VH-VL binders against Exodeoxyribonuclease I (sbcB). Designs and how they scored, part 14

Target 1, 149 residues: Exodeoxyribonuclease I (sbcB), of Buchnera aphidicola subsp. Schizaphis graminum (q8k923r203to351)
Amino acid sequence: PKLFDFFFKYRKKNELCRLIDIEKFTPIIYVSSYFGALRQNMSCILPLSWDLHNKNILISIDLFKDIDKLIVFCKTVSISNISIKDLFDLGIVLVYLNRCPILAPIKVIRKEDTNRLNFKKYFYYKKINLVKKNYFLIDLVKNVLLKKN
Below, E stands for the ipSAE of ESMFold2; O stands for the ipSAE of OpenDDE; V2 stands for 0.75 times the mean of E and O plus 0.25 times the DockQ between their complexes.

## First folded at step 9 (VH-VL; framework fv_olinvacimab)

Design z1 (from y2 with light chain S29D; at its last look DockQ between E and O 0.69; V2 from the best seeds 0.00; counts 0 for: pae O 5.5 > 2)
Fold by ESMFold2, look of step 9:
Structure z1 (fold): chain C 149 residues (1-149), chain A 118 residues (1-118), chain B 107 residues (1-107)
Amino acid sequence: as target 1 above (149 residues)
Amino acid sequence: QMQLVQSGAEVKKPGASVKLSCKASGYTFTEYYMHWVRQAPGQRLEWMGEIRAGYGNTDYNEKFKSRVTITVDKSASTAYMELSSLRSEDTAVYYCARGDYYLYFDYWGQGTLVTVSS
Amino acid sequence: NFMLTQPPSVSVSPGKTARITCRGDNIGDKYVHWYQQRPGQAPVLVMYYDSDRPSGIPERFSGSNSGNTATLTISGVEAGDEADYYCQVWDDSSDWVFGTGTKVTVL
């Protein structure tokens, strides 16, 4: 399969950074035990920003999660009451580029493989649009992470 | 056994408001979007807006944004659409339709005719 | 903004094939969905993501989408297929866009 070949080709940070285009809102595949075996240890994530202090940390959002829930939570809960755990539970994902994460471009997962891998591409278009319309989220997440670190 | 049951036909005068309801059954109401789509006589379908039933956040077609309000009552599994400052061109059948993050509408209510005449 | 244009009508004999086109600029890069609306009734989803059939829709319904044209194809047309048909996309700029509609008449 193309995903396996891609993994062996893209292993170092400088090679992985070519997959990351925050300005174009480019989603990518992230394979990690973080997501759990029921999700086949993978998700489609949307890179949002680099962490303010650690340039190896890519702040991203798990596109499999309910993006409206995250947005509404951030709009309605006072920032002083928002914990890092709240953000992670709602879909914020930190990718540590210095830990050789398994990342791949979304094109390497074929349409016929989406159901077998429990992965549905069609959810991404509207979810990415929701993030674009709610840009405040990016600064809010960065500030919550800064306040705790 | 999934159903979207809409409120009955309305006759209104120009300048009035109308509030339509759409009661859902047979699925978990709070996990989906509810959309409102209208169809003037002999015309195409026209999307008016959406609400994420579980959280109440909305988005509207810019054409209607100043006059339309979409709300939900989660305990009653019911969505509402209110259209204000009615004009004769607002005469149409108004549908509710279920959606999610997918890009289509999988279930539709039976429609509610709103007639605006003087 | 983004527009979807359909022929106003298509006439087809029973047992033959109806082809309903939906034209839009670069529509092949989008996912196209189709609805059937019988007189006095609500729309019913008959095709989604270009070519996927919802449960309960006969195999004689099929779809394609390439370039500037998406097509809903109904083979073995029956009298019960007489209805209005609308294509629909979601567009980044225009949000939810419906086509102009096509009345299919079975003669």
Scores: ipSAE 0.485, ipTM 0.814, lowest interface PAE 2.6, mean pLDDT 87
Fold by OpenDDE, look of step 9:
Structure z1 (fold): chain C 149 residues (1-149), chain A 118 residues (1-118), chain B 107 residues (1-107)
Amino acid sequence: as target 1 above (149 residues)
Amino acid sequence: QMQLVQSGAEVKKPGASVKLSCKASGYTFTEYYMHWVRQAPGQRLEWMGEIRAGYGNTDYNEKFKSRVTITVDKSASTAYMELSSLRSEDTAVYYCARGDYYLYFDYWGQGTLVTVSS
Amino acid sequence: NFMLTQPPSVSVSPGKTARITCRGDNIGDKYVHWYQQRPGQAPVLVMYYDSDRPSGIPERFSGSNSGNTATLTISGVEAGDEADYYCQVWDDSSDWVFGTGTKVTVL
């Protein structure tokens, strides 16, 4: 109840931008049918970068996905052989700010609501750390998206 | 039953290297992380590093990064930790411990005592 | 460098309640885990995610975490509970951090 109330208050682009902090690697909650009913149409995503051609597109990673698998893939496969589909399958997500996406800070998920919402917040911190320690991933993703657009 | 069995006690001289083993059983070895944690006599636990057993990705405590190497033999479901340039302050019990994306260690080896003395 | 501080020792009579604290800056914003280490043995996970018990851990073990203090509570203390107890968190800059440890003595 309180979670949804928060979502309705922050629908405007200017308010959404306040939630996004790429430099600090701040994860955010993203509610979208993209994640499917089994995931209650939501996930915790990590903003990585703004798209180079469209400032309204936020490149993010779905922290539900296996980050190690993505890292290994990006290390072993030539960048010329990496498709956009590969990145999407491995957890890259594009958020369109101009489409009024439903975003919220991760703190809206209380510890006692973790099981109810099937949102295991504790799993995400290590994954964020993996991304931070493998910063090349961000540049690689940006370049792949740039080349394929 | 999940179990981590570590190699036996070691006695080394300063400047030498030691390589410890940790054999896992009772679970899919390649689906988890293996961590190494040590404990000097009368001291608290100290994290040394981790390896993703299925991929080989490693991460080390900055304190040990220049001296520690963690590896795995997937065919043997065994993790290894090698510590070089041993010092007297490296005298400790060394533990392997299983981890995942969750930020705790649910299963531990029995520990291996490493004694460094001239 | 993130640090966790525990009292060095806690003494308790059989059947009474022992409370072990773990202090850290804004530790309430982190998940805290607890390990029991009996003399000469490896650590055993006894509490995770602040208050969840692993299988095999009795209900007399409970945990809480808020503000700057996490607490492991052992009710109905038994002789077998005598051990060192360590809290643990993961920190963005320090990775896995263990507390200083608390020796629980059953009188």
Scores: ipSAE 0.017, ipTM 0.668, lowest interface PAE 5.5, mean pLDDT 89
ESMFold2 (binder alone), look of step 9: mean pLDDT 93; pTM 0.932

Design z2 (from y2 with heavy chain A53P G54D; at its last look DockQ between E and O 0.08; V2 from the best seeds 0.00; counts 0 for: pae O 6.5 > 2, placed apart)
Fold by OpenDDE, look of step 9:
Structure z2 (fold): chain C 149 residues (1-149), chain A 118 residues (1-118), chain B 107 residues (1-107)
Amino acid sequence: as target 1 above (149 residues)
Amino acid sequence: QMQLVQSGAEVKKPGASVKLSCKASGYTFTEYYMHWVRQAPGQRLEWMGEIRPDYGNTDYNEKFKSRVTITVDKSASTAYMELSSLRSEDTAVYYCARGDYYLYFDYWGQGTLVTVSS
Amino acid sequence: NFMLTQPPSVSVSPGKTARITCRGDNIGSKYVHWYQQRPGQAPVLVMYYDSDRPSGIPERFSGSNSGNTATLTISGVEAGDEADYYCQVWDDSSDWVFGTGTKVTVL
């Protein structure tokens, strides 16, 4: 309920942008059918960067995915051999701000809902730290996505 | 009603070891990190290390890594911090603190004074 | 090593506003948290993520963070606000770092 209340208040693009803080590595809740019913159509994502060609596209990482696998993959596979599909399969998510995505801060998740939603904040933040320690990942992802265009 | 209750004051000699306890209640012990932070007299707070109770993973301040050991007893919802090779500079109040978000500490124990003197 | 610097003391009259600064290199890119520590007591979280208040913390407490300075502001200062205040951040190389602390005295 709190999640939806927040959505109705901050559904405009300019307001949604206030939730996005790439510099501080601020994770946010993303509600989308992309994540499927088993995940209750939501995930905690980490904004990484804005797309270089489209300012409405936010490049993020799904913190539900195994970040170690993504890191190892990006370290072992030549960038020329990395496809966009590979990145998506490994947790990269594109959020389109111009499509009025449902975004909310993590604080909207109540403690009593953590089990129901299988939401383990501590794991997400550890993964964020892992991403920070492997900052090359951000640049690599950006470069791979540039090849698409 | 969340509470962290620490063991009593300790007096130790240089070279000795001390093991402090921190009993948690009012929340699921295994779902939060437990940190240890100390404060020497008139000094600022200093982070020592953390543990994830459900997995037992630890991380330590490099300053203390060679001397500090953090453990837990999940059945007792209790975290422990052992500091070895004590020196006078280790005289301080030692706090356990819960890490909700990994960036801050939302609940603190009452603190345990450890005095190291000859 | 990342360091946080605070003024050693701030004096304020009852009912007035106290501002406690916390300076660090590009601290605006980090989340800053604040703790209140009364004499002989354990620290208490009074602000987190720059400007969020924990339950039970009055609205008189507010926070901001930009550039190289974070600020904890206490409006309508009361006698009970007399305490040491510490800022804190998490740093990639230094882990959890606390400020030098500021003693707030209510005159």
Scores: ipSAE 0.017, ipTM 0.653, lowest interface PAE 6.5, mean pLDDT 89
Fold by ESMFold2, look of step 9:
Structure z2 (fold): chain C 149 residues (1-149), chain A 118 residues (1-118), chain B 107 residues (1-107)
Amino acid sequence: as target 1 above (149 residues)
Amino acid sequence: QMQLVQSGAEVKKPGASVKLSCKASGYTFTEYYMHWVRQAPGQRLEWMGEIRPDYGNTDYNEKFKSRVTITVDKSASTAYMELSSLRSEDTAVYYCARGDYYLYFDYWGQGTLVTVSS
Amino acid sequence: NFMLTQPPSVSVSPGKTARITCRGDNIGSKYVHWYQQRPGQAPVLVMYYDSDRPSGIPERFSGSNSGNTATLTISGVEAGDEADYYCQVWDDSSDWVFGTGTKVTVL
């Protein structure tokens, strides 16, 4: 399978960083038991920022989650009342590049394979647009992580 | 058995406002976007805006943004669209339509004719 | 602004095939959806994601999308297929974009 072969190709941190393009809002596939077996232990995530203090941590959003809910929560709840757990429950994901995460570019899931694999790339386009229009989330998440430190 | 039932036809004068309703049934109203799309006589369909009923967040076509307001009443499973400062060019059939992140409209209301004439 | 252009009309004899085109710059990179609108009625989704058919739409309806042209194909056309047909995409710059519409006439 093309997805499986890709995972063997990109295993080292410096090679994994080639998959990450925050400025172009490039979604990536992240394979982790974090997501659970019902989701086939994978999700499509959108890298948002590197952590300020630990450059091995890639702050991302799980694009399978309800992005509207995350945005509204962050707009309506005072930042002092927002916990890291709240953000994780709403879709914030930390990827630790020094832990050899399994990452692949979204393009590995071809358009013609979406129905057969029950994978819908088009979901990400609207969700990515929502993140672009609400870019304040980046600083908010970094601030919540900083206060935890 | 999803259904979108819209309010009745309206006749308005230029400069007035109109508020249309769209009552949803047969699905969980708060989990889907509700859109408003209009069609002037003999013209193509034109997207006006959307709302996510659960959170009330909206997005509008820039053409209408200054004159359109989309709201919901979650307890009544009803969406509303208000168009202000009506012009004769606003004469059209106005549809509500259900959408999601899927980027198409899978269910449409029957349409509401709004006529703007002096 | 992203634009979708359709021929104003297509005439087809019963039992034959109607092909309705939707043209846009690099439309093949987008997912195209199609709506049927009978006179005096609301639009009905008849095709989505280029080639997927909603439940209740007969297999005579099919779709394709490549390059600058998407096509809705209706084989074995019936009198009940007479309607206006609109293509639609979502574009990250222009949001929701509908085609100019094609009137299919069954003679």
Scores: ipSAE 0.355, ipTM 0.770, lowest interface PAE 3.6, mean pLDDT 86
ESMFold2 (binder alone), look of step 9: mean pLDDT 92; pTM 0.935

Design z3 (from y2 with heavy chain A53P G54D Y107V, light chain S29D; at its last look DockQ between E and O 0.04; V2 from the best seeds 0.00; counts 0 for: pae O 9.8 > 2, placed apart)
Fold by ESMFold2, look of step 9:
Structure z3 (fold): chain C 149 residues (1-149), chain A 118 residues (1-118), chain B 107 residues (1-107)
Amino acid sequence: as target 1 above (149 residues)
Amino acid sequence: QMQLVQSGAEVKKPGASVKLSCKASGYTFTEYYMHWVRQAPGQRLEWMGEIRPDYGNTDYNEKFKSRVTITVDKSASTAYMELSSLRSEDTAVYYCARGDYYLYFDVWGQGTLVTVSS
Amino acid sequence: NFMLTQPPSVSVSPGKTARITCRGDNIGDKYVHWYQQRPGQAPVLVMYYDSDRPSGIPERFSGSNSGNTATLTISGVEAGDEADYYCQVWDDSSDWVFGTGTKVTVL
């Protein structure tokens, strides 16, 4: 499969960073047991920012999750009452680039694999725009993570 | 099976407000966005705004943002749109429409004619 | 803001092919959806994601999108196809944008 060939080519940090374009809000595929076998150990994630202190940590959001719920939660709950666990439960995900994560551009998913994997890439455009329109979320997440050094 | 039933036609004077309703049936109301789209006589369709009924969060077309309010009654599976400070150019048929992250509108209400005249 | 322009009308004989264009800057980078609106009725979705047909829409409806032009094509036109047709995109700056509309007349 073309996906496995791609993973072999892009396995070092400097090569992986070429897939990441935070400024253009570019979604990517992340393969990890974090998502569980029922989700075929993968999701489409949106890179949000590098961690404030550790530039090997890519703060991202799982686009499979309900982004409206995350945004409303962050607007209505005081930042002092927001825990890291809350953010992870609502879709915030950390990718450690120094641990050789499996990342791929969304275009690498074959047409037959998108149907088989039930992976509807075009459903994420509005979710990405919700994040753009609610840019405060990025700073909020960075600050919550900073409080837990 | 899926249906959106809208309130009846309205006649208003300039400067007044109108509040339209849209009752959903045949699907889980809170799982989908509800949109409002209007059409002036002989003109194109124009998106006004949306609401996610679960959380009540809204987004509006900047053209209408100062005058439009979209709300829901979850227990009645009903969405509402209120347009204030009506002008003659607000004369149009107003539709509710169901959407989601798939970026198109798959179920439409029958439309409500609002006429604004002195 | 993102603008979509359509020809105001298209006339076509029964059994022939109607082509309805929708023009926008780099519209090929977006997904285009199409609605049919018969007189006095609500719109009905007839094409989505450029070229996908909803259930119940015949194969004689097809779509394409590249560059600055999206096209809805109706082959074997029937009298029941006489309606207004609107293209629509979602745009991250302008949200839901509809085209100017095209009246298809079957003569």
Scores: ipSAE 0.414, ipTM 0.782, lowest interface PAE 3.1, mean pLDDT 87
Fold by OpenDDE, look of step 9:
Structure z3 (fold): chain C 149 residues (1-149), chain A 118 residues (1-118), chain B 107 residues (1-107)
Amino acid sequence: as target 1 above (149 residues)
Amino acid sequence: QMQLVQSGAEVKKPGASVKLSCKASGYTFTEYYMHWVRQAPGQRLEWMGEIRPDYGNTDYNEKFKSRVTITVDKSASTAYMELSSLRSEDTAVYYCARGDYYLYFDVWGQGTLVTVSS
Amino acid sequence: NFMLTQPPSVSVSPGKTARITCRGDNIGDKYVHWYQQRPGQAPVLVMYYDSDRPSGIPERFSGSNSGNTATLTISGVEAGDEADYYCQVWDDSSDWVFGTGTKVTVL
């Protein structure tokens, strides 16, 4: 519960933008009912790109999801046959900055909370590295979203 | 206004223990972490440990883990730091500081000088 | 063991700009906070979250952080700015880490 106090301090768009560093592949904590009660309504997400049509939409990847599955899917399925639902099911997340999303740097997760939140920072960075190695994924996701919107 | 008031200066002999107090006011004591940071003469600040007053959970700098104990009295909005097996190197000003969620310290006590000498 | 290194001293004339650096490996990936400590006083938070000013801190104080260096900039330096300044971060392995400190002298 105390974690939310932190989030509320930086709910303004200008403050939220400070947390977002796409170029450096900086992961951030995202609190949303989207992730469900079993995940305590939160996840570590990796910002990938801004939406091409709406500057308030941040395209991200849920680092809790199996990134390998997403990569394989995007390698094997023609882009014309990839739906937005497919991407969402495989871990793509859209964050709407204009809706005052609850975001925070990952370092707000204290050691004592790591087990409770099932927060495995090491694995998140491994997945980030995987995304870096498969940079085509970012462009592909952008293009799919562009075509479907 | 938010304030941390620490106990007075201490003079101890090597091998002794010292227990310092830090009384908080102007905010909800149990909603913030309390940290202890010390500073030897002419040296940089050194983090010693923290406590979550609400739950009593503590975390210590490994350097001090065997000798430091941080506690709280919630009813008195007071945090304590006890350092045992004192050495001359422990001579320093000891600060309590409120920990914000952004992992910085926004409220500091006035400091307590602890002198360890034979 | 994460470490933060600062220059031991910075001298500046009144009205000029002082820049205090804080170096650490990939410090740009961390948020840096800054404290001012006047002689015989407790530290005071003067910058947090790299570039945010606490209430009461004048706009002439600013901060930046990128690469391996964070910087606290004090424009229009006044005599009252003479103090020791410490950068600080949180690290997974080292917890709270303070810089070596920089003594700012107003000439």
Scores: ipSAE 0.006, ipTM 0.619, lowest interface PAE 9.8, mean pLDDT 89
ESMFold2 (binder alone), look of step 9: mean pLDDT 93; pTM 0.934

Design z4 (from y2 with heavy chain L103F Y107V; at its last look DockQ between E and O 0.60; V2 from the best seeds 0.00; counts 0 for: pae E 6.9 > 2)
Fold by OpenDDE, look of step 9:
Order: sequence, then structure tokens, then C-alpha cells
Structure z4 (fold): chain C 149 residues (1-149), chain A 118 residues (1-118), chain B 107 residues (1-107)
Amino acid sequence: as target 1 above (149 residues)
Amino acid sequence: QMQLVQSGAEVKKPGASVKLSCKASGYTFTEYYMHWVRQAPGQRLEWMGEIRAGYGNTDYNEKFKSRVTITVDKSASTAYMELSSLRSEDTAVYYCARGDYYFYFDVWGQGTLVTVSS
Amino acid sequence: NFMLTQPPSVSVSPGKTARITCRGDNIGSKYVHWYQQRPGQAPVLVMYYDSDRPSGIPERFSGSNSGNTATLTISGVEAGDEADYYCQVWDDSSDWVFGTGTKVTVL
């Protein structure tokens, strides 16, 4: 209940932007049916970059996915052979700010809700570190999306 | 019962190399990271490096990056740490420790004493 | 480099409460983990994610973290609690960082 109350306070685009800090690699909670009922229709995502053509599109990584797989894939497969679907399957997520997405800071997740939501915030920070150490991934993803759109 | 069993004590001369082993059991070896942490006598624990056992990705403490190599043998569920150009200050107990995506170490080996002396 | 500072020693009588501090700049923004190390033994995780206890660790162990100080609290101290205790964090620039260690002596 408290979690959802918080979500609704940040529905306005102006408030949503305050949650997004790409430079500091700040993870955020994203509630969407995209993640399915098994995941409680939510995930912790890492904002990576704004789309180059549409300022309302936030390119992110679903931190539930195996980041190592994404990194290995992007290192071994030629960029010309990488499809958007490949990226989506491997954890890339596009968040459309103009569609009033449900976003919240990870602090809204209470300890007592961790198990219920299968939310392990400390688990996600390790993955964030992987992204930091493999910064090329961000540029590659941006370029793939740029070429394919 | 998750367990890490390390190789025996080593005595080396300065300039030599040492390769330690850490055999894992009781869990899926390839799903976790393996870290190496050392502790000089009377000193605090010091992180040396890590390897993602399933992928082979490594990361090292900059202090040791030029001298340390961490590897795994998946078939043997064993991690290795090789430290070259040994110095007297490398005398320490070396631990392997399991890590996941967490930033802590939940399973530790028993430790291996490495003594570097002329 | 990020550093963690602990008191060198803490003495406590049986049945009393021991508090072990771990100080670092804005450590409250990091998750702190704690390890117990008895003489001649490997470290054992006794607290993770500031205040979570691993299986097998008694409830008399608790943790907190705010501001510049994390604290491991051991209530009802027993002789078996005598050990060195290390705090630990992960830092963007320093990777895994351990505290200086605190020797807990049960009087």
C-alpha cells in the first residue's frame, strides 16, 4: 500500500525526471505489465541514456536479467548483426516518460516486502557495477537503437 | 553444505611465484563469483580480486593487478590464484571466498599461509 | 581511497552488550557487512546488508548504519563471542574495503 501511494505521487513527468540520474547510475523501480505477473509486474531498472531522437524515451537495463550475458553477447556479436529484439531479450528496456510510467526510488521497497516482491536491492548494485566497468555497453546499445529505429 | 577447501601452506623465496587452489563443493560453482582475500599477520583483510566462475571475467585490486592472475577450472569446480614476483610483504594467509551478485562473502575457505622469505 | 575505521578493542563482561563501531565518510549510504574471525580461523559472515542476519546467527547480533557510523551490537555476550570483528563495504573506487578490525574481549 505504501509503495503504491509513493508511485502515484511521482506520476507527473516533472517528478519522474527527479528520479532519473543517469550520471550517478541510480537504479529505480519500474512497475509495468511488461515484466509479467511472476515478477509482480515490476523490476529494478538502471537508466543508461536518453534516446537520441526522442527525449521522452529512457533507455534502461532490467537489472533482473543476467548482465553478464548481455555483456558477452555485445562483445562477441557484430553490431551489424545485433537486433533490437536481441537487446530486449537480454534486458534492455525502453521507458516512455510521456506515457506516465510508474517509477519510484528503490527506498520505497520495505524490508518486509523484499521477499514478497522478490526484490534484492543489493543484488542489483553488483550488476550496476558490471555496467560501470563495461561502459562500452551503453554506447553500443545507443548505436544499435539509433540504426534500427 | 557449501564448502571451499584450499591448498596447503607454501614457502617461497622473493621473486618466485605461487599458485593456490580453492575447490568448491555443495553449490553450483559456475553460478557464483570467487574472490581472493588475504590477511597479513596482525593486519586487516585485503581484497585481491574476483572471477565470475561461469564466464571467466576477472577484476583485480589495482594494487595486485600486475602480479595476480585468477582462473577457474569449471570441470573441477576449482578456482586458482597465482601471485608472481613475491615479496616479503606478501607473507599472509590467503582466503578464497564465495560471492554472488552481493557485495559480501558468505562462504570462506580455511585459508592458505604463504610465507615469503630469503 | 575509501577507508573504514574501527576501534582496536572492545572489552565486555559476560551477559552485557558489546557495540562495535565502523566509521567511514557517509557510510550510511553504503551497505555494511560484518565478519567474525576467531583466532586461527577464517572469517564468518555474521551480518549483511547493515542489519540482516545469516542463517545460524543468533538474534542477539544486530546491526545498524547511519550517517558516518555503522554498528554491530552483540547483546548477552558469551565467551564464544570473543573474536576479531571486521566491517566491510563495497566502494566504487576502492572495490571491497574492510575495516581495521576490532578485538572483542570477554572479561
Scores: ipSAE 0.019, ipTM 0.664, lowest interface PAE 6.3, mean pLDDT 89
Fold by ESMFold2, look of step 9:
Structure z4 (fold): chain C 149 residues (1-149), chain A 118 residues (1-118), chain B 107 residues (1-107)
Amino acid sequence: as target 1 above (149 residues)
Amino acid sequence: QMQLVQSGAEVKKPGASVKLSCKASGYTFTEYYMHWVRQAPGQRLEWMGEIRAGYGNTDYNEKFKSRVTITVDKSASTAYMELSSLRSEDTAVYYCARGDYYFYFDVWGQGTLVTVSS
Amino acid sequence: NFMLTQPPSVSVSPGKTARITCRGDNIGSKYVHWYQQRPGQAPVLVMYYDSDRPSGIPERFSGSNSGNTATLTISGVEAGDEADYYCQVWDDSSDWVFGTGTKVTVL
């Protein structure tokens, strides 16, 4: 709809990688039907790591989700009992760069929509801080994803 | 109508402990942080710690970490703060305040005066 | 650690403009929040993220933040604006930092 009219889209992997800065914990917009029409098929995600096996897969976290819930789950449930579905339900998102995903910097969100969609950068800083303080989560997710092989 | 209602004033001796309560209403308690912030007479506000009400994980100001414990009772929509080994400089008004994944406090309790005197 | 300094008091006549400053090293790189505390009452959020107003705060309240100074501006000051005002930031090393407070007197 109107929000999509202003997205800046990078199509190929090399173009998309310019938006990704894992080391600086830079959040980005991800447009996908994965999030559903009620969320206007989009979210703000935080890239966490590249998959160990498939370097076209960017492991990310949906910043619209409750990050504390994911962290507590991963601390209290043994790794042998954590399923891939659990991680996806709790906010882990896989972005397949070879499938030409629609990614954009947060600045492309129309100013009239920023509060409604919580895309102002300062709304995510605490969640990003939580991820930094709980870095074990990244290795745990990577290892759970390897179990499917 | 979002509201935080705190327990009544306390008078304590040095070395004692105090446990304050903060009951939330008008919003989903388990979806937010609860913070505790104190204010000694004539002084600035001072953050003590926080708890994610839905999951019970905490973070504390290092100044208080050895003496403060923040807990919740989810079924009662109530947060608690316990401060042990009280000293005269702990005389202050103690506030609970609601937060979320942001760095400001949008709803405050009325405050609870704790007086520590020998 | 990161510190915020405010003038202890500001006097202003009704209908005039009060400017409350909050100083910190490169505070312009941070987001500043402001609280109003009337005598004997709890703080109330009156400005967040430099210049955003919570619901119910009149437009005569505005905020700015650049360099080493953030400012809360109250135009058309009324008797009901007489209160203590605190700025606040979050800092990577110092966590939640409140300013020293400014007493606004309407005379």
Scores: ipSAE 0.066, ipTM 0.689, lowest interface PAE 6.9, mean pLDDT 86
ESMFold2 (binder alone), look of step 9: mean pLDDT 93; pTM 0.935

